# VH-VL binders against UPF0738 protein ABC2521, part 13

Target 1, 124 residues: UPF0738 protein ABC2521, of Shouchella clausii (q5wf04)
Amino acid sequence: MKQYKVSAIEVDEEASTVELEEEIDAQLAARLKPGKRVLVDSDQYAFIYILEDEEAFYAIRFEKNVWPALNEAHKLKTSYYVKLNEHTRLALVDMEEELVFLLENIRGNGNYGEAFEQAVNDAF

## First folded at step 21 (VH-VL)

Design f5 (from e3 with heavy chain V52L, light chain D30S K31S)
Fold by OpenDDE, fold request of step 23:
Structure f5 (fold): chain C 124 residues (1-124), chain A 124 residues (1-124), chain B 107 residues (1-107)
Amino acid sequence: as target 1 above (124 residues)
Amino acid sequence: QITLKESGPTLVKPKQTLTLTCTFSGFSLSTSGLGVGWIRQPPGKALEWLALIYWYDSKRYSPSLKSRLTITKDTSKNQVVLTMTNMDPVDTATYYCARHTWSYKGSYEYFDYWGQGTLVTVSS
Amino acid sequence: EIVLTQSPGTLSLSPGERATLSCRASQSVSSSYLAWYQQKPGQAPRLLIYDASSRATGIPDRFSGSGSGTDFTLTISRLEPEDFAVYYCQQYHKLWTFGGGTKVEIK
């Protein structure tokens, strides 16, 4: 599964813009749709929003370095948009709702891993 | 071709920890879109989802039971393990593991293959 | 979480009759995340319908699913003896929930 790392999150009061370390090919960007799902990588300390087309899944990785910005967006309950390239932006549908669920699901008992849970609790 | 099978103790004492193993064949948890979930069913009652682990090693737990549940996978062995602490007679049920399929072709999902289930009785 | 209410709790019918099972959600559910399962006594559930209206592989065409939003229906056009079982609807919204089930029994 192709993965794209988030380089920065520009937080506004109503909407947050997610910047990627690399641009996504124009042809691919045109086919991508929100997967409406956030997964957790507890080993690499990342939240992963899943994108999809008719051929495969793709990942937008929110690693620990962008968690402070992600938390700011979360506190404001913003919408999320990812800048796939210069000309294409995509709404990360259900990003906030998924994040809210996961944050609650992660809290307590170490069932996601003690170190990871602590890191999440510290950041959010 | 695709099979799942639950294994573990069928009798547990109150306050003890239940450990169940799901051994499957015909698919791999390294395949994107696939996962394994645990669902239980008390005698004569409805189905209740407990936990799920995705191909990404991403986990989700039932909010009401998350403090008691841990789900892990060993992809190389085609196994998923569920632990449930502080068992109580009310936890007496048939426990199923099932393959979870999430498809990028239409963004649909379901549990398409199930183990035969294992009855776990909690009694002193 | 979304609660699925199935009705009726028990449906008594004869072979050859039409069965209509209802699944009502406490809030709107995407059709992509709505499935139906069949469970016979002593057996594991079997997937019947996914995406609210798509039949799983090997499922006879007498089974059909319909609906959207909060109201979904499983229909068995002509009951066969092997169709007498318990049927569950299931949805996804952040987590997975099942309905209470409808038992289709022989009259």
Scores: ipSAE 0.907, ipTM 0.958, lowest interface PAE 0.5, mean pLDDT 96
Fold by ESMFold2, last read:
Structure f5 (fold): chain C 124 residues (1-124), chain A 124 residues (1-124), chain B 107 residues (1-107)
Amino acid sequence: as target 1 above (124 residues)
Amino acid sequence: QITLKESGPTLVKPKQTLTLTCTFSGFSLSTSGLGVGWIRQPPGKALEWLALIYWYDSKRYSPSLKSRLTITKDTSKNQVVLTMTNMDPVDTATYYCARHTWSYKGSYEYFDYWGQGTLVTVSS
Amino acid sequence: EIVLTQSPGTLSLSPGERATLSCRASQSVSSSYLAWYQQKPGQAPRLLIYDASSRATGIPDRFSGSGSGTDFTLTISRLEPEDFAVYYCQQYHKLWTFGGGTKVEIK
């Protein structure tokens, strides 16, 4: 699965824009749809939003370095848009709802990993 | 052929920890879109989802049971392990592991292959 | 958490009759994540319908699914003796839940 790392999140009152470290080419960007699901990489301290086309899954990867901005967007309950390239932005549908579920699911007894749970508690 | 099989103790005392292993063949949890879930069924009652682990160790737990559950996997052995603490007679059930499939070709998902189940009795 | 309410609890019909099983969700659910399972006594569940209306591989065309939003239906157009079983609907919305089941008995 190809993963695209988030470089920054620009948080606004109603919407947050997710910036990527690399641009996604126009053909792929035109095919991508929101997968409406966030997965967890507890070993590498990341939340990953799944994107899809008819050929594969792809991921938008929120590593620990962007969690402070992610928490700001979460507290404001903004919508999320990822800038795929200069011409294409894609709504990360259900991103906040998925994050709310995961933050609650992670807390308690260390069953996502004790160090991971602690990192989530410290950041959110 | 795709097969899953549950193994572990069939009789557990109250307060003990249950450990169940799902051993599967015919697929790998390194494949994007695949997961293994645990579902239980008390005698004569409905199915209840407990936990799921996706490819690359992403997890989800039933909110009411999350403090008692841990799901892990060993991809090289084609095994998924469920641990449930503080067993009680009300936890007496048949425990199933099942393959979860999330398709990028239509964004649909389901549990398509199930183990035979193992009855776990918690003594009163 | 979404609650799935199945009705009736038990459906007693003769061979050849049409069976209609209801699954009602406590809030709107995606049809893409709505599935039906058949479970015979002493057996594991078997996937019957996914995507609310698509038959799984090897499922006879007498089984059909329909519905959207909060109301979903499984129909068996002409009951066969082998259709005696309990039927469960299941959904995903952040987590997975199953309905309480409908037991189909053949008179």
Scores: ipSAE 0.828, ipTM 0.928, lowest interface PAE 0.9, mean pLDDT 93
Fold by ESMFold2, fold request of step 23:
Structure f5 (fold): chain C 124 residues (1-124), chain A 124 residues (1-124), chain B 107 residues (1-107)
Amino acid sequence: as target 1 above (124 residues)
Amino acid sequence: QITLKESGPTLVKPKQTLTLTCTFSGFSLSTSGLGVGWIRQPPGKALEWLALIYWYDSKRYSPSLKSRLTITKDTSKNQVVLTMTNMDPVDTATYYCARHTWSYKGSYEYFDYWGQGTLVTVSS
Amino acid sequence: EIVLTQSPGTLSLSPGERATLSCRASQSVSSSYLAWYQQKPGQAPRLLIYDASSRATGIPDRFSGSGSGTDFTLTISRLEPEDFAVYYCQQYHKLWTFGGGTKVEIK
C-alpha cells in the first residue's frame, strides 16, 4: 500500500489542513476518495487514514512527530482536509470520529500493545 | 481455495482464560483490504462480533468486551489468535473466525469466508 | 453502537412463496457496509448480500437486497426447500454488529 507521510497540520478553529511530505500527481489526486477509516501502525506509532481509487488503497500517515498538532485538531473537533498537491484538497471524511473511536478502543488494558497505548496516552 | 479453522479447548472452567487459534489458507493478512474477525453465537441465539484484526497490525474490539479480549496475528503461520480472560458460563457459545474483506472497488466490506466454528462450554 | 432490529422474528412460509425480511438500524448506516448472511442449522453463516444489494458469488438471483439509511430488506422471490434457515443482517459503523436474526421456516 503506498503511504504518504504528513509533514505538518495547520490547525484552524473550524478546519485543519494536512500537508504531505510529497506531492500526489494530478491524475491520482483527481480519482482519490476518502476511505472513511483510520488504522493504526503500532510498530511505527502512526495513525493511518485510508484513501482509495478503485485500484488500490493509499495511506495518509500521521506519525508521532505530528501528534501534538493532531491532538490540537482533535481537542477543537475540527474537520480535516489533506492538500494532495497545489491544486487539489480532499476532505478526510470521518477522520475525527474514527480517531475518537480508536483513542477509546486503545485505552484500558494494553491489548493494542502496552508501549503503543502508553505513547497514545502521553500524546492525547 | 480459502478455508479457516478454529482450534482450542472445548471445555473451560469459570475464570479461566480461553485461547482460540484461527488457522487459514488461500489468503494472506499481508494483502491490503483483508482481515480476520471473531464472532460468537450462544446456543440458539444471535451472532455477536468480538474483535477484528486488519492486514496492518490494526485491531478493533467490541467495546463491552475489550477489557477481556486480545487479538494477535502471525502472518508467517497464517494464524490469528483470540484470548478471552475471566470466562463465565454466559460465554458458552460457538466461536467462529471469519475472513473480513474491505474492497477498494466501491468501498464495501463483509465477512466472506467462515470457519466451521468451535463450541466452547464454560462449566465448573 | 448501532442496534439492528430484524423483523419478523419468525417467518412461516411454504416453498414457492415470496419472503420479505426487514432490518432496521437505530441510526443511519452506509449501504456499502450492510450485509446479509444465511445460516442453516448446524452450519456456519454464509454471505448472501453485500453493499446492501449486491449478490455474493454463487448466490442465486432469487435473493435480492434493497434499502438505505435505516431501513433494509432482504427478499427471496420464490422460496426453495434449501432456503429455510436463519438470516442475519450485519453492519459496520466503527465496529461490527449483527441483527437478532429472522428464522424462515416451513409453514
Scores: ipSAE 0.817, ipTM 0.924, lowest interface PAE 0.9, mean pLDDT 92
Fold by ESMFold2, look of step 21:
Structure f5 (fold): chain C 124 residues (1-124), chain A 124 residues (1-124), chain B 107 residues (1-107)
Amino acid sequence: as target 1 above (124 residues)
Amino acid sequence: QITLKESGPTLVKPKQTLTLTCTFSGFSLSTSGLGVGWIRQPPGKALEWLALIYWYDSKRYSPSLKSRLTITKDTSKNQVVLTMTNMDPVDTATYYCARHTWSYKGSYEYFDYWGQGTLVTVSS
Amino acid sequence: EIVLTQSPGTLSLSPGERATLSCRASQSVSSSYLAWYQQKPGQAPRLLIYDASSRATGIPDRFSGSGSGTDFTLTISRLEPEDFAVYYCQQYHKLWTFGGGTKVEIK
């Protein structure tokens, strides 16, 4: 699965814009659609929003370095958009709702991995 | 040929911890879109989802049971393990593991292959 | 969380008859995440329908699914003796939920 790391999140009162380290070419950007699901990479301390086209899954990867900004967006309950390239933005549909579910599912039990849970508790 | 098989104790005392292992063949959890879930069925009652683990060690737990459940995997052994603490007679059920498929083509999902199930009785 | 209500609880029919099974969700769900399973006595569930209307591999064309939003239907156009079983609908909305089941039994 191709993963695109988040370099920054620009948090606004109503919407947050997710910036990527790598630009996505126009043809792929036109085919991508939101998968409406967030996964957890407990080994590498990341939340992963799934994107898809008819050929594959792709990922928008939120590593620990952007969790402070992600927490800001979460507390404000903003909508999320990812800047795929200079000309294309894509809504990360259900991103906040998925994150709310996961944070509750992770909290308090150690059952996502003790170190990962601690990192999440510290950040959120 | 895709197969899954549950193994573990069939009789557990109240307050003990249940550990069940799902051993599978014909697929790998390194494949994007594939997961293994645990579903139980009390005698004469409906199916109830418990937990699921995806590729990238991503997991989700039934919210009402998350404090009692832990799901882990060993991709190299083709195994998924479910641990359930503080067992009670109401937890008497047949426990199934099943392969979960989330397809990027068509954006659909289902549990397509099931183990035979193992009856776990909780009594003292 | 989403509750799936299946009706009727029991459907008593004869071989050759048409069976219509209902699955109603407490709120709108994606058809892409709606599936139906068959469970015969003493056996594990078997996937019948996914994507609300697509038959799984090896499922006879007498099984069909339809619906969207909150209302979904499984139809068995002409019951065979092996079709007398319990049928469950299932959906995903952050977590996986099964309905209470409909038992199709011989009248």
Scores: ipSAE 0.810, ipTM 0.919, lowest interface PAE 0.9, mean pLDDT 92
Fold by OpenDDE, last read:
Structure f5 (fold): chain C 124 residues (1-124), chain A 124 residues (1-124), chain B 107 residues (1-107)
Amino acid sequence: as target 1 above (124 residues)
Amino acid sequence: QITLKESGPTLVKPKQTLTLTCTFSGFSLSTSGLGVGWIRQPPGKALEWLALIYWYDSKRYSPSLKSRLTITKDTSKNQVVLTMTNMDPVDTATYYCARHTWSYKGSYEYFDYWGQGTLVTVSS
Amino acid sequence: EIVLTQSPGTLSLSPGERATLSCRASQSVSSSYLAWYQQKPGQAPRLLIYDASSRATGIPDRFSGSGSGTDFTLTISRLEPEDFAVYYCQQYHKLWTFGGGTKVEIK
C-alpha cells in the first residue's frame, strides 16, 4: 500500500497537526477517510495510522523521529489532524485511543520485540 | 479455496510452553487488510480472543495474557505461530486460528475463515 | 474492555419457529465492528453476520442481524434443523471480545 511519512507534528493544546513529507494529490485526498486504526511496524519503528478509500488502504507513518512530538500530543490527549495538502485536512479519528491501547499492549515482556519495546518505552 | 489448519502438541504439562502453528492457504498475509488471529475455547465455554497479527507484522495481544503470548508470521510459508508460556490446566481449550479480514469498503472487520481447531490439554 | 452479554443463555424451540437472540454491549459499539457467528457441535465457528446486519457469503436469508449502539439482535425467521447450534456475537474495540453465547436447542 501507499505510505506517507510524517515529517512533523505541530502540537497544540487541543489539536495536533500532522505534516507529511509529500503532498497528496487533490483527487485522492478528497476520497480518503480515517481507518480508525493504528498498526505497529516493529521492524521500522513506526506507528501507522491507516487511511482508506473504497479502493485501498493507505498508511500514515509515524516513525521514530516524530515520536517525541507524538508523545507531547499524547500527553495532552489532543485530537489529531493530518494535512493531506494545502486545501485538505483529515481528522485521524481514534488516533489517541488506538495509541493508548498500543502503548499499553507493547509494554510487557518483549513480545513486540525487545529493542522495539525499549524504544517505545523510552519515547513514551 | 481458503483453509487454515492448526498444528502442535495436544498434550502439554503445566509450566511448559505451548507452540501452535497455523498453516493456511488461499490467501497471503502480504495482502493489506488480512491478518490471522488465535481464539481459544475451553470445553463447554465461550470463545476468547488471544492474539492477532496483521500485515506489517503488526500485533495485538489480549491484555490479560500478553505477558505469556507471542505471535509471529512467516509470510513465505503461509504460517503463523503462537507461543504461550507457563501453561496451566485452566488453559485447556480448543485453540483456533482464523483469518481476520479488515475491509476498506465499509470499514468492516470479522473472522471469516477458521481452522478446525486443536484441543490442547494441560495435564501432569 | 467492552463486555457482550447474550440472552437468553439457552433457547429451546422447534423447527419452523422464529428465534430471537440478544447481544447487549456494556458500551456503544460501532455496527461496522459487530459480527455474529454460528458454532455447531464439534465444529469451528462460522461467520454469519458482519456490520451488524450484513449476511456473510453463503448465509441463508433466514438469518438477519439488526441493532445499533448497545443492543444487537440476531433473528432466525424459521428455524431449520441445521440451525440448532450455539451463536456468538463479537465486537471490536481496540481488542476483540465475544459474548457468552446463546444455545439454540430443539424443544
Scores: ipSAE 0.907, ipTM 0.958, lowest interface PAE 0.5, mean pLDDT 96

Design f5 (from e3 with heavy chain V52L, light chain D30S K31S)
Fold by OpenDDE, look of step 21:
Structure f5 (fold): chain C 124 residues (1-124), chain A 124 residues (1-124), chain B 107 residues (1-107)
Amino acid sequence: as target 1 above (124 residues)
Amino acid sequence: QITLKESGPTLVKPKQTLTLTCTFSGFSLSTSGLGVGWIRQPPGKALEWLALIYWYDSKRYSPSLKSRLTITKDTSKNQVVLTMTNMDPVDTATYYCARHTWSYKGSYEYFDYWGQGTLVTVSS
Amino acid sequence: EIVLTQSPGTLSLSPGERATLSCRASQSVSSSYLAWYQQKPGQAPRLLIYDASSRATGIPDRFSGSGSGTDFTLTISRLEPEDFAVYYCQQYHKLWTFGGGTKVEIK
């Protein structure tokens, strides 16, 4: 599964823009749609928003370095958009709702790993 | 051919920890879109989802039971393990593991293959 | 949490008759995440319908699913003897939930 790492999150009161380290080519960007799901990589300390194009899944990785910005967006309950390239933006549908659920699901009794849970609790 | 099979103790004492293993074949948890879930069913009652593990190390737990549940995988062995602490007679049920499929081809998901289930009785 | 309410609890019919099973959600559910399962006594559930209206592989065409939003229906056009079982609807919304089930029994 192709994965794109988040380089930064620009947080506004209503909407947050997710910036990627790598731009996505126009052809793929035109096919991508939200998978409406956030997964958890507890080993690598990342939240992963899934994209799809009817041929494969793709991952937007929110690693620990962007968690402060992600938390800022979370506190404001913003919408989320990812900048795929200079001409295409995609709404990360259900990003906030998924994140809220996962944050609650992660907390409690080391289910996701003690170190990871602690890191999440510290960040959010 | 895809198969799943549950294994573990069929009798557990109250307050003890239940450990069940799901051994599967015909697919790999390294495949994007695939996961394994645990669902239980008390005698004569409805189905209840307990936990799910996606590819990589992405997990989700039933909110009401998360403090008692841990789900892990060993991809190399094609096994998923569920632990449930502080068992009570009310936890007496048939426990199923099932393959969860999330398809990028239509954005749909389901549990398409199930183990035969294992009856776990909690009694002193 | 979305609650799925199935009705009726028990449906008594004869072979050859039409069966209509209802699954009502407490709030709107995406059809992509709505599935139906069949469970016979002593057996594991079997996937029947996914995406609210798509038959799983190997499922006879007498089974059909329909609906959207909060109301979903499983229809068995002509009941066969092997169709008498319990049927569950299932949805995903952050977590997975099942309905209470409808038992289709022989009259």
Scores: ipSAE 0.892, ipTM 0.955, lowest interface PAE 0.6, mean pLDDT 96
Fold by ESMFold2, last read:
Structure f5 (fold): chain C 124 residues (1-124), chain A 124 residues (1-124), chain B 107 residues (1-107)
Amino acid sequence: as target 1 above (124 residues)
Amino acid sequence: QITLKESGPTLVKPKQTLTLTCTFSGFSLSTSGLGVGWIRQPPGKALEWLALIYWYDSKRYSPSLKSRLTITKDTSKNQVVLTMTNMDPVDTATYYCARHTWSYKGSYEYFDYWGQGTLVTVSS
Amino acid sequence: EIVLTQSPGTLSLSPGERATLSCRASQSVSSSYLAWYQQKPGQAPRLLIYDASSRATGIPDRFSGSGSGTDFTLTISRLEPEDFAVYYCQQYHKLWTFGGGTKVEIK
């Protein structure tokens, strides 16, 4: 699965814009749709929003370096958009709802990994 | 051909920990879109989802049971393991593992292949 | 969490009759995440329908699914002896939920 790492999140009162380290070419960007699901990479301390284009899954990867901004967006309950390239933005539908579920699911038993749970508790 | 099979103890005492292993063949949990879930069914009652592990080490647990559950995988052995702590007579059920498929074509999903199930009795 | 309510609880019919099974969600859900399973006595569940209306591989065309939003239906156009079983709807909304089941039994 191709993963696109987030370089920054620009949090505004109503919407947050997710910046990527690598731009997505216009043909792929035009086909991408939100997968409406977030996965967890507990070994690398990341939340992964899934995108799809009827041929594959792709990932938007939120590593620890952006968790402070992600928590700000979470506290404000903003909508989320990813800037795929200079011309295209895509709504990350259900991102906040998925994050809410995962934050609660992670807590309480170390069953996502004790170090990962601690990192989540510290950041959120 | 795709197969899954549950293995583990058939009798557990109250307060003990249950460990069940799902051994499967014909697919890999490294394949994007695939997962393995655990579902139980008390005698004469409906199906209840417990946990799922995705093609990463990404997981989800039933919220009411998450403090008692841990799901892990061993990709080299094609195995998924579920542990459930503090067993109680009400946990007596047939436990199934099933392959979960999430399709990037239309974003639909289902449990398409099931093990035969293993009855676990928790004696008082 | 979504609650799936199946009705009727038990449906008593004869071979050759049409069976109509209902699954109602407590809030609107995506049809793409709605599936139906058949469970025969002593066996594991088997996938019948996914995406609310698409038949799984090898499922006879007498099985059909329909619905959207909160109301979903499984129809068996002409019951065969092997169709007497329990039927479950299932959907995903953050987590996986099964309905309570409808038992289709011989009258």
Scores: ipSAE 0.825, ipTM 0.926, lowest interface PAE 0.9, mean pLDDT 92

Design f6 (from e1 with heavy chain L34V T101V S107T)
Fold by OpenDDE, look of step 22:
Structure f6 (fold): chain C 124 residues (1-124), chain A 124 residues (1-124), chain B 107 residues (1-107)
Amino acid sequence: as target 1 above (124 residues)
Amino acid sequence: QITLKESGPTLVKPKQTLTLTCTFSGFSLSTSGVGVGWIRQPPGKALEWLALIYWYDSKRYSPSLKSRLTITKDTSKNQVVLTMTNMDPVDTATYYCARHVFSYKGTYEYFDYWGQGTLVTVSS
Amino acid sequence: EIVLTQSPGTLSLSPGERATLSCRASQSVDKSYLAWYQQKPGQAPRLLIYDASSRATGIPDRFSGSGSGTDFTLTISRLEPEDFAVYYCQQYHKLWTFGGGTKVEIK
């Protein structure tokens, strides 16, 4: 599964824009749609939003370095958009709702590993 | 052919920890879009989802039971393990593991293959 | 949490008759995350319908699903003897929930 790392999150009161370290080519960008899922990579300390086309899944990786910005967006309950390239912007549908659920689900009794949970608790 | 099979103790004492193993074949948890979930069913009652593990090490737990549940996977062995602490007679049920599919071909979601289930009785 | 209410609790019919099962959600459900399962006594559930209206592989065409929003229906056009079972609807919204089930029994 192709993975794209988030380089930055520009947080606005209503909407947050997710910037990627690598631009996605126009052809692929045109086919991508939101998978409406956020997964947890507890081993690598990342939240992963799933994108998809007709052939495969793709990953938008929110690693620890962008968690502070992600938390700011979360606190404001913004919508989320990812800038795939200069010409294509994609809504990350259900990003906030998924994140809220996961944060609540992660907080607990070591279900995701103590170190990961602590990191999440520190950031959010 | 896809198969799943639950294994573990069929009798547990109150306050003890239940450990169930799901051994499956015909698919891999390394495949994007594939997960394994646990669902239980008390005798004569409805189904209740407990936990799910995706590819990566992404997990989700029933909010009401998350403090008692841990789900893990060993992809190399095609196994998923569920632990449930502080068992009570009310937890007496048939426990199923099932393959979960998150499809990129229309964002469908379902449990398409189930184990035969294992009856776990919690009693002194 | 979205609660699924199935009705009726029990449906008594004869072979050859039409069965209509209802599943009502406490709030709107994306049809792509609505599924139906069949469970016979002593057996595990079997997937019947996904995406609210798509038949799973190997499911006879006498089974059909419909609905959107909060109201979903499973229809068995002509009941076969092997169709007498309990049917569950299931939805996903961050977590997975099942309805209480409808038992289709022989009259």
Scores: ipSAE 0.759, ipTM 0.926, lowest interface PAE 0.9, mean pLDDT 95
Fold by ESMFold2, look of step 22:
Structure f6 (fold): chain C 124 residues (1-124), chain A 124 residues (1-124), chain B 107 residues (1-107)
Amino acid sequence: as target 1 above (124 residues)
Amino acid sequence: QITLKESGPTLVKPKQTLTLTCTFSGFSLSTSGVGVGWIRQPPGKALEWLALIYWYDSKRYSPSLKSRLTITKDTSKNQVVLTMTNMDPVDTATYYCARHVFSYKGTYEYFDYWGQGTLVTVSS
Amino acid sequence: EIVLTQSPGTLSLSPGERATLSCRASQSVDKSYLAWYQQKPGQAPRLLIYDASSRATGIPDRFSGSGSGTDFTLTISRLEPEDFAVYYCQQYHKLWTFGGGTKVEIK
């Protein structure tokens, strides 16, 4: 699965724009659709939003370095858009709903791993 | 040929921890979009989802039971393990493991292959 | 959490009759995440329908699914003896939930 790391999140009152370390070429960007699912990579301390183009999955990775900005967007309950390249933005449909569920599912019981839970508690 | 089979104790005492192992063949948990879930069914009652583990070691737990459940996987052994603490007579049920597929084609999903189930009785 | 309410609880019919099973969700459900399962006594569930209306591999064409939003239907056009079973709908919205089931029994 191809992974794209988030470099920054520009948080505004109503919408947050997710920036990537690597731009996505125009042909792929035109095909990408939101997968409407967030996964957890507890080994590498990341939340993963899934994109798809009906042939494969692609990952937008929110690693620890962007968790402070992610928490800001979460507290404001903004919508989320990812800037795929200079001309294309894509709505990350259901991003906040999925994140809310996962944060509560992780909290309080150690069954995602205690170190990971602690990292999430520290950031969110 | 895809198969799953549940194994573990069939009789446990109140307050004990139940450990169930799902051993499967014909697929791999390293495949994107593939996971294993646990579903139980008390005698004469409806199906209840308990937990799921995906290819990223991503997990989800039933919110009402999360404090009692832990799901783990060993991809090299084709096994998924569920533990459930503090067993009570109300937890008497048939426990199933099932393969979960999350499709990259239009974001649909289902549980397509199920184990035969194992009846776990919690003595009073 | 979305609650799926199936009706009727029990449907008593004869072979050859048409069965119509209802699944109502407490709030709108993405039909792409709506599935139906058949369960015969003493057996594990079997996937019948996914994506609200797509038949799983090996499922006869007498089974069909439809619906969107909060209302979904499973139809068996002509009941065969092997179709007398319990049927469950299932959905995903952050977590997976199943309906209470409809038992289709011989009259």
Scores: ipSAE 0.853, ipTM 0.931, lowest interface PAE 0.7, mean pLDDT 93

